# Ledger of designs, part 10: VH-VL binders against q9brp7r531to624

Target 1, 94 residues: q9brp7r531to624
Amino acid sequence: LYPPCYVHDVSFWIDQKKGFDELEFHTVARAVSQDTIISIQFLSRFQHPKTQQVSLCYRLTYQTCDKALTQQQVASMQSQFRKEIQQHLYVIPR

## First folded at step 6 (VH-VL; framework fv_sotevtamab)

Design m26
Fold by ESMFold2-Fast, scan of step 6:
Structure m26 (fold): chain C 94 residues (1-94), chain A 123 residues (1-123), chain B 112 residues (1-112)
Amino acid sequence: as target 1 above (94 residues)
Amino acid sequence: QVQLVQSGAEVKKPGATVKISCKVSGYTFTDYYMHWVQQAPGKGLEWMGRVDPEDGETKYDPKFQGRVTITADTSTDTAYMELSSLRSEDTAVYYCARDYYGDIAYWRYFDYWGQGTLVTVSS
Amino acid sequence: DIVMTQSPDSLAVSLGERATINCKSSQSVLYSSDNKNYLAWYQQKPGQPPKLLIYWASTRESGVPDRFSGSGSGTDFTLTISSLQAEDVAVYYCQQYYSTPTFGQGTKLEQL
């Protein structure tokens, strides 16, 4: 039997001088989720035609066999993740 | 015309500290990061760290962290690299190098380099 | 640390002949967000700083002769000089910028 699987997307604006540290993004995801994020997929890149600002969108998949993982726990982790990437990376969540 | 001009050669004893300068011209200093790269005699290139001259944010390679301090002075358009607790294996040419402006990349390549500063550490 | 390994350590090529230098990364430097390889090539002559030749694995820097080309993806990269000129005698370095920047050990290109 497969344990429950939860999927959440996150999108954010990049600071083009500071850039986007994808490796740190993965590190933050692992830390916030207590290693329950098993997959991070790049979905899309969007560049605003007027402002030239770049936005990235990623899909995160939460799953674990080690303990019961609830929808409320995942929602809390996702909310914390959005806050942490704003603090650690130079991004603005959309 | 972009130019990165470094200070002259230094001779230091083990345990000393050296501070090298890199004065820039031909572009807006705060628009680009300034990086420092070490090259030991007859060997390859090792990235040491970088500074954002606009806000003073620094990042260092763990190998040099604790011994290296990189700073920028926007009033003189000059970046500095200070290396403490010098050892004989720190004998090298040190380069300042500029990255490029306006990409999503967090780490970058280097388009303009200083002429290099030879630091010799000998007893 | 991503380890960059070049091959060969040195090679000698006659004027007008093709020179090929290889670079391997210990892990992929292909960035999923922009589908680009975060790989650059530099030329360094004795007593001079490195000079940027290629970035994004295959994009030639302005002013670099078209005999220089970069290719490859992921972990395996190649710098090619289609017809060696005397001025091309130098040490060549690959560099990744997918993570904290690291360089290959260098390949010394000599005239045969």
Scores: ipSAE 0.302, ipTM 0.776, lowest interface PAE 2.8, mean pLDDT 88

Design m27
Fold by ESMFold2-Fast, scan of step 6:
Structure m27 (fold): chain C 94 residues (1-94), chain A 123 residues (1-123), chain B 112 residues (1-112)
Amino acid sequence: as target 1 above (94 residues)
Amino acid sequence: QVQLVQSGAEVKKPGATVKISCKVSGYTFTDYYMHWVQQAPGKGLEWMGRVDPEDGETKYDPKFQGRVTITADTSTDTAYMELSSLRSEDTAVYYCARDYYGDIGYWRYFDYWGQGTLVTVSS
Amino acid sequence: DIVMTQSPDSLAVSLGERATINCKSSQSVLYSSDNKNYLAWYQQKPGQPPKLLIYWASTRESGVPDRFSGSGSGTDFTLTISSLQAEDVAVYYCQQYYSTPTFGQGTKLEQL
């Protein structure tokens, strides 16, 4: 019997000159989720045909046995995560 | 033709500060990061840090953090590396190097290098 | 930091023969988002700056002779010179750019 599992996708445009720091992305995810994100999966890369701008999409899985984890808490952490990656990673959430 | 031209050799006393320049030509200065790499005599290459000339953002290797300052002057297309509190272990050739952009990666490889500047720290 | 280890430290090869230099990273430098190995190779001759030879582990820089090739993935990489020429005598460095850039200690290639 597993505790509740919550899945959220995040997609964003990257700055190709600044680049995307995937290691920092994982660090931010762990910090904002209080280590409840147990999985981060790369889903896709999209390049806009006209602008050549690149977008990445990741799937985040939230789960923990140590404390009660609610949909509201996960939604709050996901919202904070979107804000943190804008500040730390030169990305624009899509 | 892309060129990175560095300032000349320096001899400094322990505790002094050195500032090395790297003047670029043949490309748009603000389109690429400028990195600095240290090479001690008879040893390998060690990345020190980099600057984005467009906005002045810097990143440094923890080994040099606190002693190194990297800057860019867009009016003269020149990058600078300043190293303070010099020790004999800082005796090295210092290179500026341009990175390549256009991928999703945060860190880069270096396609053009300056000729190098020898800094000797001696009593 | 990712530690880069080259082998051998030095080697001597006769003109026209194959030279092989190895590079090992302490962790994988294969990036999941683009499926590329973040590894470059440089050549450095005495008194000169390093010169880029290979990037993305196997892509040859423009102007680099086709006798130079890079191979490998993840943690184990190889630079091959298929037929050594006199001008190839140099020190060769691998560099990862998966995280904060780090270089191997260098391999000195001499003519036998």
Scores: ipSAE 0.319, ipTM 0.791, lowest interface PAE 2.8, mean pLDDT 89

Design m28
Fold by ESMFold2-Fast, scan of step 6:
Structure m28 (fold): chain C 94 residues (1-94), chain A 123 residues (1-123), chain B 112 residues (1-112)
Amino acid sequence: as target 1 above (94 residues)
Amino acid sequence: QVQLVQSGAEVKKPGATVKISCKVSGYTFTDYYMHWVQQAPGKGLEWMGRVDPEDGETKYDPKFQGRVTITADTSTDTAYMELSSLRSEDTAVYYCARDYYGDIDYWRYFDYWGQGTLVTVSS
Amino acid sequence: DIVMTQSPDSLAVSLGERATINCKSSQSVLYSSDNKNYLAWYQQKPGQPPKLLIYWASTRESGVPDRFSGSGSGTDFTLTISSLQAEDVAVYYCQQYYSTPTFGQGTKLEQL
């Protein structure tokens, strides 16, 4: 039987000088999720017409057969992920 | 006019530590990242790492992480690259290079380079 | 890491003739969001540091002669010198900046 699959989107503003390190983004995602994130998909790039600030949006899919993965566990991991990317990637979640 | 001026050639014994400087002029030091690139004799270019002079944030290539330390001193507009536990394989010309601030992506190309510093590691 | 492979390793071209240098990336360096190729070309003469020639695959750096042009997209890129001058004898490197910077191994351009 297929284990439960959970999908969450994350959007954030990138820092213009610091930029955005997509490889680090994947590394943080894998670490925080204990490798339960099986895919990360780029969805969109938005540039604010007034400020010229750029935001990115990614879709994360959680799934594993190694653990009893619940919606609450995924929500907790997603919340921790938002906090970790703010600290490590200089992004501001939207 | 932008200039990056590096310290002179060094000859070191295996196991020693070397610290190379890169003094900048002609622009605001804190507005741009400073990168370091290694070029072994007769070989290509290899990125080592970079520092943000504004806050001291560093990023290193995993190959050099643990042996390399990159720093910036805003009082003298000078960036430094320190490489420890030197081996004969570290014999190379080391360049400092400025990235282009105007890009919004994480990684950038290099618009100005220092003249290079030859480090020779021999017994 | 994205691996950059140049071809040929060396070539000899007569003055006034076209020189073509190729660069291949192991993964696409085209960012789908902005449709830009995160690729640069550098020229390095003996005893000198690399000099930026081209960025965004085809944009010529200010002060670079118009005989230098870059083309290509995704994984396959080309640097062309339309009419070789003596001063163009150098090693040429491609560099991706789509991720952690990596350089090609270099192509040595010699005069025939």
Scores: ipSAE 0.000, ipTM 0.602, lowest interface PAE 11.6, mean pLDDT 86

Design m29
Fold by ESMFold2-Fast, scan of step 6:
Structure m29 (fold): chain C 94 residues (1-94), chain A 123 residues (1-123), chain B 112 residues (1-112)
Amino acid sequence: as target 1 above (94 residues)
Amino acid sequence: QVQLVQSGAEVKKPGATVKISCKVSGYTFTDYYMHWVQQAPGKGLEWMGRVDPEDGETKYDPKFQGRVTITADTSTDTAYMELSSLRSEDTAVYYCARDYYGDIPYWRYFDYWGQGTLVTVSS
Amino acid sequence: DIVMTQSPDSLAVSLGERATINCKSSQSVLYSSDNKNYLAWYQQKPGQPPKLLIYWASTRESGVPDRFSGSGSGTDFTLTISSLQAEDVAVYYCQQYYSTPTFGQGTKLEQL
């Protein structure tokens, strides 16, 4: 009876001088998904042993009872989210 | 070895503009943001804004309502803070401060500070 | 923005005794991604710029004496000087860097 729930992970390299604005990351997620992202969970931090570059991985859960969400709609939102964070957060999606 | 050296004290009339400099040495100027902090008597420390000397990107606190302009000149390793439309409430010591670069945080703490520049606004 | 409130506004402590300064943030400065508290402490003597003492709430800056320690998490933080020395007489400020930087109003530490 609960609406379908879609889970997607996003990984990206951060700019170590600019840093990572997690609050803005959440703001972009809400905007791109039209508030259908109900959960954002930090999964891991990885630092490349040679380059010292840092990447972060987050898990996003999409769900809403207000409208039917399809896998394709969620995939489209996730793709747009990857593009938006690249523009707003100085990150490079993996 | 790391030094931030600011220009000397200024006395200005209300409505004037002041421009303060902060010359750095002992590190690569473009590797760190330069911030400006106001310390008014009795009001404490207030962050004004910062510049990335590498690309000129700035971020300001809205409290200064577009009156503050922060710039960096990489040819002289000098940051500047210009404050216009001066009021008596702008009488303060102004500090430049270097942030400490980390791999996750967007905002930083300040590891090196200039000696401060007193700006007095009086009629 | 995040409001930082220090207590007390001033205190007087005898040489060799413990001094404790408190700092409270209006919201948590603990980051979920790295589990660190984005809180720093500074010392300022008359006529001098602030000097960094502590960052990440409890990490002591290089060259800072071990009598200085920071503790706390989330919204409540303390700076402790375990045995006051004469050169420790100063104003102390906390600063958050979880969001746009904000400072406490300062605590003036005097010798009794």
Scores: ipSAE 0.224, ipTM 0.771, lowest interface PAE 3.9, mean pLDDT 88

Design m30
Fold by ESMFold2-Fast, scan of step 6:
Structure m30 (fold): chain C 94 residues (1-94), chain A 123 residues (1-123), chain B 112 residues (1-112)
Amino acid sequence: as target 1 above (94 residues)
Amino acid sequence: QVQLVQSGAEVKKPGATVKISCKVSGYTFTDYYMHWVQQAPGKGLEWMGRVDPEDGETKYDPKFQGRVTITADTSTDTAYMELSSLRSEDTAVYYCARDYYGDINYWRYFDYWGQGTLVTVSS
Amino acid sequence: DIVMTQSPDSLAVSLGERATINCKSSQSVLYSSDNKNYLAWYQQKPGQPPKLLIYWASTRESGVPDRFSGSGSGTDFTLTISSLQAEDVAVYYCQQYYSTPTFGQGTKLEQL
């Protein structure tokens, strides 16, 4: 049997001048998930036709064998992650 | 008509501090990062650091961290690079360079450069 | 730090002939998420600052002549001048921007 696997997508608007620090994004993901995020996959880049704003979408996969991992715990970690990236990166979650 | 115009050549003694200016024109100063690059004789180009003129945020290469200070003055559209505790090894041409707008990544390439400032450190 | 190594250190080419300059990175500068190579090429003439020629490994900067082209992916990159002109005599640098910017040591292109 495989431990339960949870998938969550996160999308956000970036600041094109400040740029997007993907290494910091990974660091925040690792910290908020207590290392339960086993993969981060880039899904898409969207540029708004009118505003020219750019948004990015990433897929996060949560899984661990070391402790019980529930859907509620993952949802809480994902919510915290969205808030943390607003503080550490120049992004606005959508 | 983007132009980056740097201050003139400097001759300094070991232990001194040098401050080089880079005055910009032809674009909105606060829309782009300003970077500084060192080119020593016989060595390649080395990135030193950059400033965001809009809020003063800086980032430096660890090799220069603690000796370099990069600032921007939006009232005069001028960026500065100050290098302290000068050594003979700091003899080099120093360039200011603008990043390219529109990239989504944190690190960028440089589309416009100043003419360079020769700093000679000699006893 | 990503180390950029160019070859050859110097190259002499006759007018009208093809010039090829190589650049190798110590690790891949291909970003898997957007499938782009974070590599630029610059031209530097004596007494002048570097001038941007190519970015994203193969995209020519506006105003750069068609004879200049960039190619390659991952760790191995090439700048090609299809037909050398006298004004192309210069030192050429590659630069990665996948992480903290680093430059190659430069290739001096001379007229034979």
Scores: ipSAE 0.157, ipTM 0.729, lowest interface PAE 4.0, mean pLDDT 88

Design m31
Fold by ESMFold2-Fast, scan of step 6:
Structure m31 (fold): chain C 94 residues (1-94), chain A 123 residues (1-123), chain B 112 residues (1-112)
Amino acid sequence: as target 1 above (94 residues)
Amino acid sequence: QVQLVQSGAEVKKPGATVKISCKVSGYTFTDYYMHWVQQAPGKGLEWMGRVDPEDGETKYDPKFQGRVTITADTSTDTAYMELSSLRSEDTAVYYCARDYYGDISFWRYFDYWGQGTLVTVSS
Amino acid sequence: DIVMTQSPDSLAVSLGERATINCKSSQSVLYSSDNKNYLAWYQQKPGQPPKLLIYWASTRESGVPDRFSGSGSGTDFTLTISSLQAEDVAVYYCQQYYSTPTFGQGTKLEQL
């Protein structure tokens, strides 16, 4: 029937000098998830009133009919994604 | 207070290499990217590339990739742009320009510019 | 690359009169994620480097007179000088920073 659909949000602080490369963010998301992420939606931007640091929040939707996709597999992919973006995009997950 | 001071004019033969400097003062050199922009006589501005003085990371426009090398020396607060295999169409004023940011931008606009360095390539 | 096209190429305006310079991008430079137009304007006088006037399409740089204003969104942008002064005679450039930076060809503003 309908393959299971999993939704996860990711929030992170950006490095304002390095900036945020949204295209690379999409590339990393698809690579880490083995193309099971079918949508990435921007949700919000927050700027800390005191520190002026900026954080972004995105919603990721995982779904595939090509293979079994479990909650545990998605959780592992999401965890790996947080690590990869920290390494490649100058962001600090929160 | 913020100043970007470039080296003097250069005259080169086709095939030569030129290296231009941009010495900064009045701000913390490692807090901002340094970009290089070409302006051919009577023409517009063309972005060449940039360096992050803090870690040496560079990005170049594909048109100049392979011929341009941008570096930064934090001990002297000086950025450099080296352009090799010079051609007559490389005759231009070259500017260093400081990156301006304030939020999430990956690509930038430029708030302070050097005075420019004229490079003439002639046979 | 995003191509920036300015119009007119040259403009003559009398002192005290309004000057209007247009800039068109080949694709939108509006990010939906932060709702900002990634567009800047520069002034360049002969023998001088460009000077930043406007960023985010409509935000004036510190120290820039309020007679300079930027407007527009997406692909169509305008720089307006409400009352031309002699020191405003220059070439004006728009620049996008939505992707790898590109500049318009420039508009030469002369006193009529």
Scores: ipSAE 0.327, ipTM 0.776, lowest interface PAE 2.6, mean pLDDT 89

Design m32
Fold by ESMFold2-Fast, scan of step 6:
Structure m32 (fold): chain C 94 residues (1-94), chain A 123 residues (1-123), chain B 112 residues (1-112)
Amino acid sequence: as target 1 above (94 residues)
Amino acid sequence: QVQLVQSGAEVKKPGATVKISCKVSGYTFTDYYMHWVQQAPGKGLEWMGRVDPEDGETKYDPKFQGRVTITADTSTDTAYMELSSLRSEDTAVYYCARDYYGDISHWRYFDYWGQGTLVTVSS
Amino acid sequence: DIVMTQSPDSLAVSLGERATINCKSSQSVLYSSDNKNYLAWYQQKPGQPPKLLIYWASTRESGVPDRFSGSGSGTDFTLTISSLQAEDVAVYYCQQYYSTPTFGQGTKLEQL
């Protein structure tokens, strides 16, 4: 099978004291997408030379054979995902 | 020098509540989380929970959630762990431990530990 | 929860000989964004609190003798004492911090 594949990147600033919970990030992604996210790839880490703030960037790939997956559904899931990680992981999306 | 000094041993009856203190010195209290770890004979080390002294945020292990309350008093640089509804299985040495906060991780290892407080629960 | 399993439960080693303690995690503790293993080792002597020996699987804490070393990645980790000294008799614990902290059951190291 060759169903449609949707790719979205997410970037965010880390709170250095609170840190980043990578396992919870994966858990939230799976839950919000109803397991349609088949791949989560770390892309980059940036540390601001003056402020020392750290940002991370991940690539999320959405795909499923079990049900119709539309661009609008993926956009909605991605929006909800940004809200959930902001609430649960102390990150600031950018 | 960094020191974590805990309150003395306690003997409690089943159903009672115990409150243990951990007074810190030698560093800025609000810069590090304070964790509590239980060590019962035969069970090893069990993480109970932690507090961020800066904002009072707490996280607890589900095993203890509902019975444990961890607090911090920045005016005295002291963290507290209160465990209620005590059972014989709660007989243990309780440690406070400071975490390391680093570049990226939410969960940490522990670089300094208190001397431990023995709590005995007996009828 | 990530389950940490140590082996052996107890170990007797002669002075000057090598001691090896193993630790296995039920899930990988390798962090993708910094490529570090979120694993620590502690030493606990009778009547004392645990003392940090190693963090990030292989980094020695300041003041820890060179005879202590950590190795491994992902799910399988090892603490090695290259030449046992009498003061090394203790219980050793591994701990993961990739998720909510969990400890191994401990390995008791005794002098043979």
Scores: ipSAE 0.604, ipTM 0.878, lowest interface PAE 1.5, mean pLDDT 90

Design m33
Fold by ESMFold2-Fast, scan of step 6:
Structure m33 (fold): chain C 94 residues (1-94), chain A 123 residues (1-123), chain B 112 residues (1-112)
Amino acid sequence: as target 1 above (94 residues)
Amino acid sequence: QVQLVQSGAEVKKPGATVKISCKVSGYTFTDYYMHWVQQAPGKGLEWMGRVDPEDGETKYDPKFQGRVTITADTSTDTAYMELSSLRSEDTAVYYCARDYYGDISYYRYFDYWGQGTLVTVSS
Amino acid sequence: DIVMTQSPDSLAVSLGERATINCKSSQSVLYSSDNKNYLAWYQQKPGQPPKLLIYWASTRESGVPDRFSGSGSGTDFTLTISSLQAEDVAVYYCQQYYSTPTFGQGTKLEQL
C-alpha cells in the first residue's frame, strides 16, 4: 500500500544581488517538512521582459510511510515553507 | 576606473591576529559583495568568505569559519579581513576580490582583484 | 566541496602555436535552472593578482584578446589560446561557482 502523496508548487521572485541558494532551499524544505518532502522538481524560470526580474517555480512532493500524513498537515508545512524561504533565501513568494 | 587597494605586508607571530584592509574606488561599494581569497604556496587559491557591504551579511568557507571575520565600513568604502589564532600555514598572499553576479547566481566569479597582501607567520 | 583538477600541471608552447589547458570538476557545474556552466578562467602573472579571462565557461571578459576561448560543459572544460604570444606566459586557474567557490591547482604555461 502506498501512503498518500501530496503535490504543491511554489513560485518566487529572486533578489538578483543575493542570488538563489538552491542547497539552502533543499535544506529548508527537509527541515520544515520533517523529511516528508521526497521530491523537489524544477519546473520553470521566468524573466519579466520589462522589469528583468527573475522568478523560479518548483514542485514539491510530500509522502511518508512512517506516520499518517494529512492534507491539512501538508498545507501547514507548505505555508511554513513559504515563510521560511522568504526569510532565509531573500526571495519573494508569488 | 575600478580599483581595490589593499594594506601592506604584515609579519606576525603564531597565535596573533592580523587585520587587512581593502579600499575601493570607481564604483558604488554597496552594489557588490567583497570576497577574500587566500593563496598559500602549494595550496593554491582558496575562497575564505565574503561580505555584503549594504547589510553586513557574511558567508564563510567552513575551513576558515571561527577564525575569519570579514567586515565592511561604508563610510570609508573599505572592507576588512581579520584572521585570528595565526599558524605558520597561514603564511600566504591574501586578496580581496569583487564579485560579479548574474540573474540567479548565489556563488560568484571575481572580476576585479586587489594587489594582494603578504602575511608571514613565523616565530 | 567540488574538486577542480587541471591538466597538465605545466606545459611549454612555442610562440604562435596553440596552447590547450583542461579542467575537470568532481561533479557537474551546469545549472538546470538557467542552463549555464558556472565556470571561470583566470590568468595570473608573477607578483600580480589573478585576472578574469572567461566566465560562464565560454564568455570572454571585456578586453580579453579573442585568441583566448573557453569550451566544455558539465564536468570537462578547456581553455584554448589559439596562437601563443609572449605576454601569455602565466599560470592559469579554473574556478567553479556552482557551489562554494573552488579553484583548480593551476597550469603553468611557459614559452618553449
Scores: ipSAE 0.494, ipTM 0.850, lowest interface PAE 1.9, mean pLDDT 90

Design m34
Fold by ESMFold2-Fast, scan of step 6:
Structure m34 (fold): chain C 94 residues (1-94), chain A 123 residues (1-123), chain B 112 residues (1-112)
Amino acid sequence: as target 1 above (94 residues)
Amino acid sequence: QVQLVQSGAEVKKPGATVKISCKVSGYTFTDYYMHWVQQAPGKGLEWMGRVDPEDGETKYDPKFQGRVTITADTSTDTAYMELSSLRSEDTAVYYCARDYYGDISYFRYFDYWGQGTLVTVSS
Amino acid sequence: DIVMTQSPDSLAVSLGERATINCKSSQSVLYSSDNKNYLAWYQQKPGQPPKLLIYWASTRESGVPDRFSGSGSGTDFTLTISSLQAEDVAVYYCQQYYSTPTFGQGTKLEQL
């Protein structure tokens, strides 16, 4: 049977002056997850009709064959990932 | 009327440091990034890096990282590019350039350019 | 690092004739998040700084004559001057801003 697979979505508002560094987003995701994130999928872009603020939504899939991967470990990595992107990518999670 | 006015030509010896200025007018300095681009005589354009004048955040091309320092002084609406450990191949025209603001793009294109500053490195 | 390659290196065109300049990127510069091509074109005349002509692959900068147009998507892009004027003699550069900005080597456009 295949190793456990965990799926988490992340949504956030971007800073339009700073822009969104998608390459750095992928780099942070790999680092925080110790390379257990095997897939990052863009899901949607939303622009608020009044404020013009833009939000993006991505889906992250966690899986590894090399060691046990638990729901608790994934939740911890996902929480750390949200903190890292807030600090380094000028985004506000929603 | 947007203007980017650069300092005058410089002649430097190998190993020296050069600091070029770019004074802006006609817009709010802190609303746009300021970028620096190198053009060796008769050759193409190469992006060096940029600064956000609002908070001093910088980003550099790996080729120049460690030798280039880009800064902004909001009291005088002036951006600076400092290049150290000069070599003969650093002989070039250096341009400051403003980017576009207001989209989701992290890297940018350039709408206004300074007139250029020739730096000659010779012994 | 995305490598930008232009063709031809130089081009000679008679006044009133069409000029076509090509630009190829080593990987796609089309972002899935906004469905835009992160590509610009610049004109540089001797002794002058570059001047923005086109951004987002096909959007003309304000004040740029209608004879200039940009087309293409992904990795292959074209700048077209429909009817060459004497003032169009210049070097033309493409630039990607999908990642750390890189420019093509330039195409020198001369009058025949």
Scores: ipSAE 0.399, ipTM 0.812, lowest interface PAE 2.1, mean pLDDT 89

Design m35
Fold by ESMFold2-Fast, scan of step 6:
Structure m35 (fold): chain C 94 residues (1-94), chain A 123 residues (1-123), chain B 112 residues (1-112)
Amino acid sequence: as target 1 above (94 residues)
Amino acid sequence: QVQLVQSGAEVKKPGATVKISCKVSGYTFTDYYMHWVQQAPGKGLEWMGRVDPEDGETKYDPKFQGRVTITADTSTDTAYMELSSLRSEDTAVYYCARDYYGDISYWKYFDYWGQGTLVTVSS
Amino acid sequence: DIVMTQSPDSLAVSLGERATINCKSSQSVLYSSDNKNYLAWYQQKPGQPPKLLIYWASTRESGVPDRFSGSGSGTDFTLTISSLQAEDVAVYYCQQYYSTPTFGQGTKLEQL
């Protein structure tokens, strides 16, 4: 009954002066994935003990029932998503 | 105390360019985004765009994109808004306003505003 | 763009009486991850810039009298002045910051 579901995690360093716009993060995810990302879950926050730099980790779930969705298409969207968040959200993917 | 002080009223002809300044004091200029908001006579408020004074990054509302240029000069703690190809519909009070900054995020509501600059576009 | 619509366009209220101003957004400004409503209220007097009254739909800005309160969630919001004072005569604006900032058209509050 259910179409294939793909799960990908993304982690990145934030700019603590600029902050992190989580709403824009969701907007970029929606646009890049052509609305196939159905869930975005916050997983963890890590602060480096020496540098004090903060990283965040999110889990993205891709699924759609109105078109074929392949693993390669999801990988391509995930790669584009990493690029877009770096440009729009002042983050450095890791 | 935090203050945003804008330049004085301007009268321009159609097709001209206007440049308005917003000088800040009482806080670290590079810690907050500076936004610009237009208010036409007897009308509501319309967001135009913003600049990050730390690196000069800008974002504009599509309605003004192509005619508006927002800049920041950290040596004088002054933000600028330049609007070109002026029309009679650009007659308005223009405000600079800063947004709130949080530790992990920022939120686009405005806690301090400049006093406003009236720009009149007439022949 | 999220469209903000206020009602009424204007109202007149006697000193000491309750004033109620409504604001409706074209889509929800409640963010499920942090459970916050991305909505602010401003007061503007003639010849002056807007002054922040309330943010996060219901949090009063420092220095704002407690007769001002905000309520609502999602798409429907209310600004209440429990007992009108003369200095409260002004135009009031709601603003969403869930996306690119947009403002309501304003509500003019006058003394009866």
Scores: ipSAE 0.000, ipTM 0.615, lowest interface PAE 12.1, mean pLDDT 86

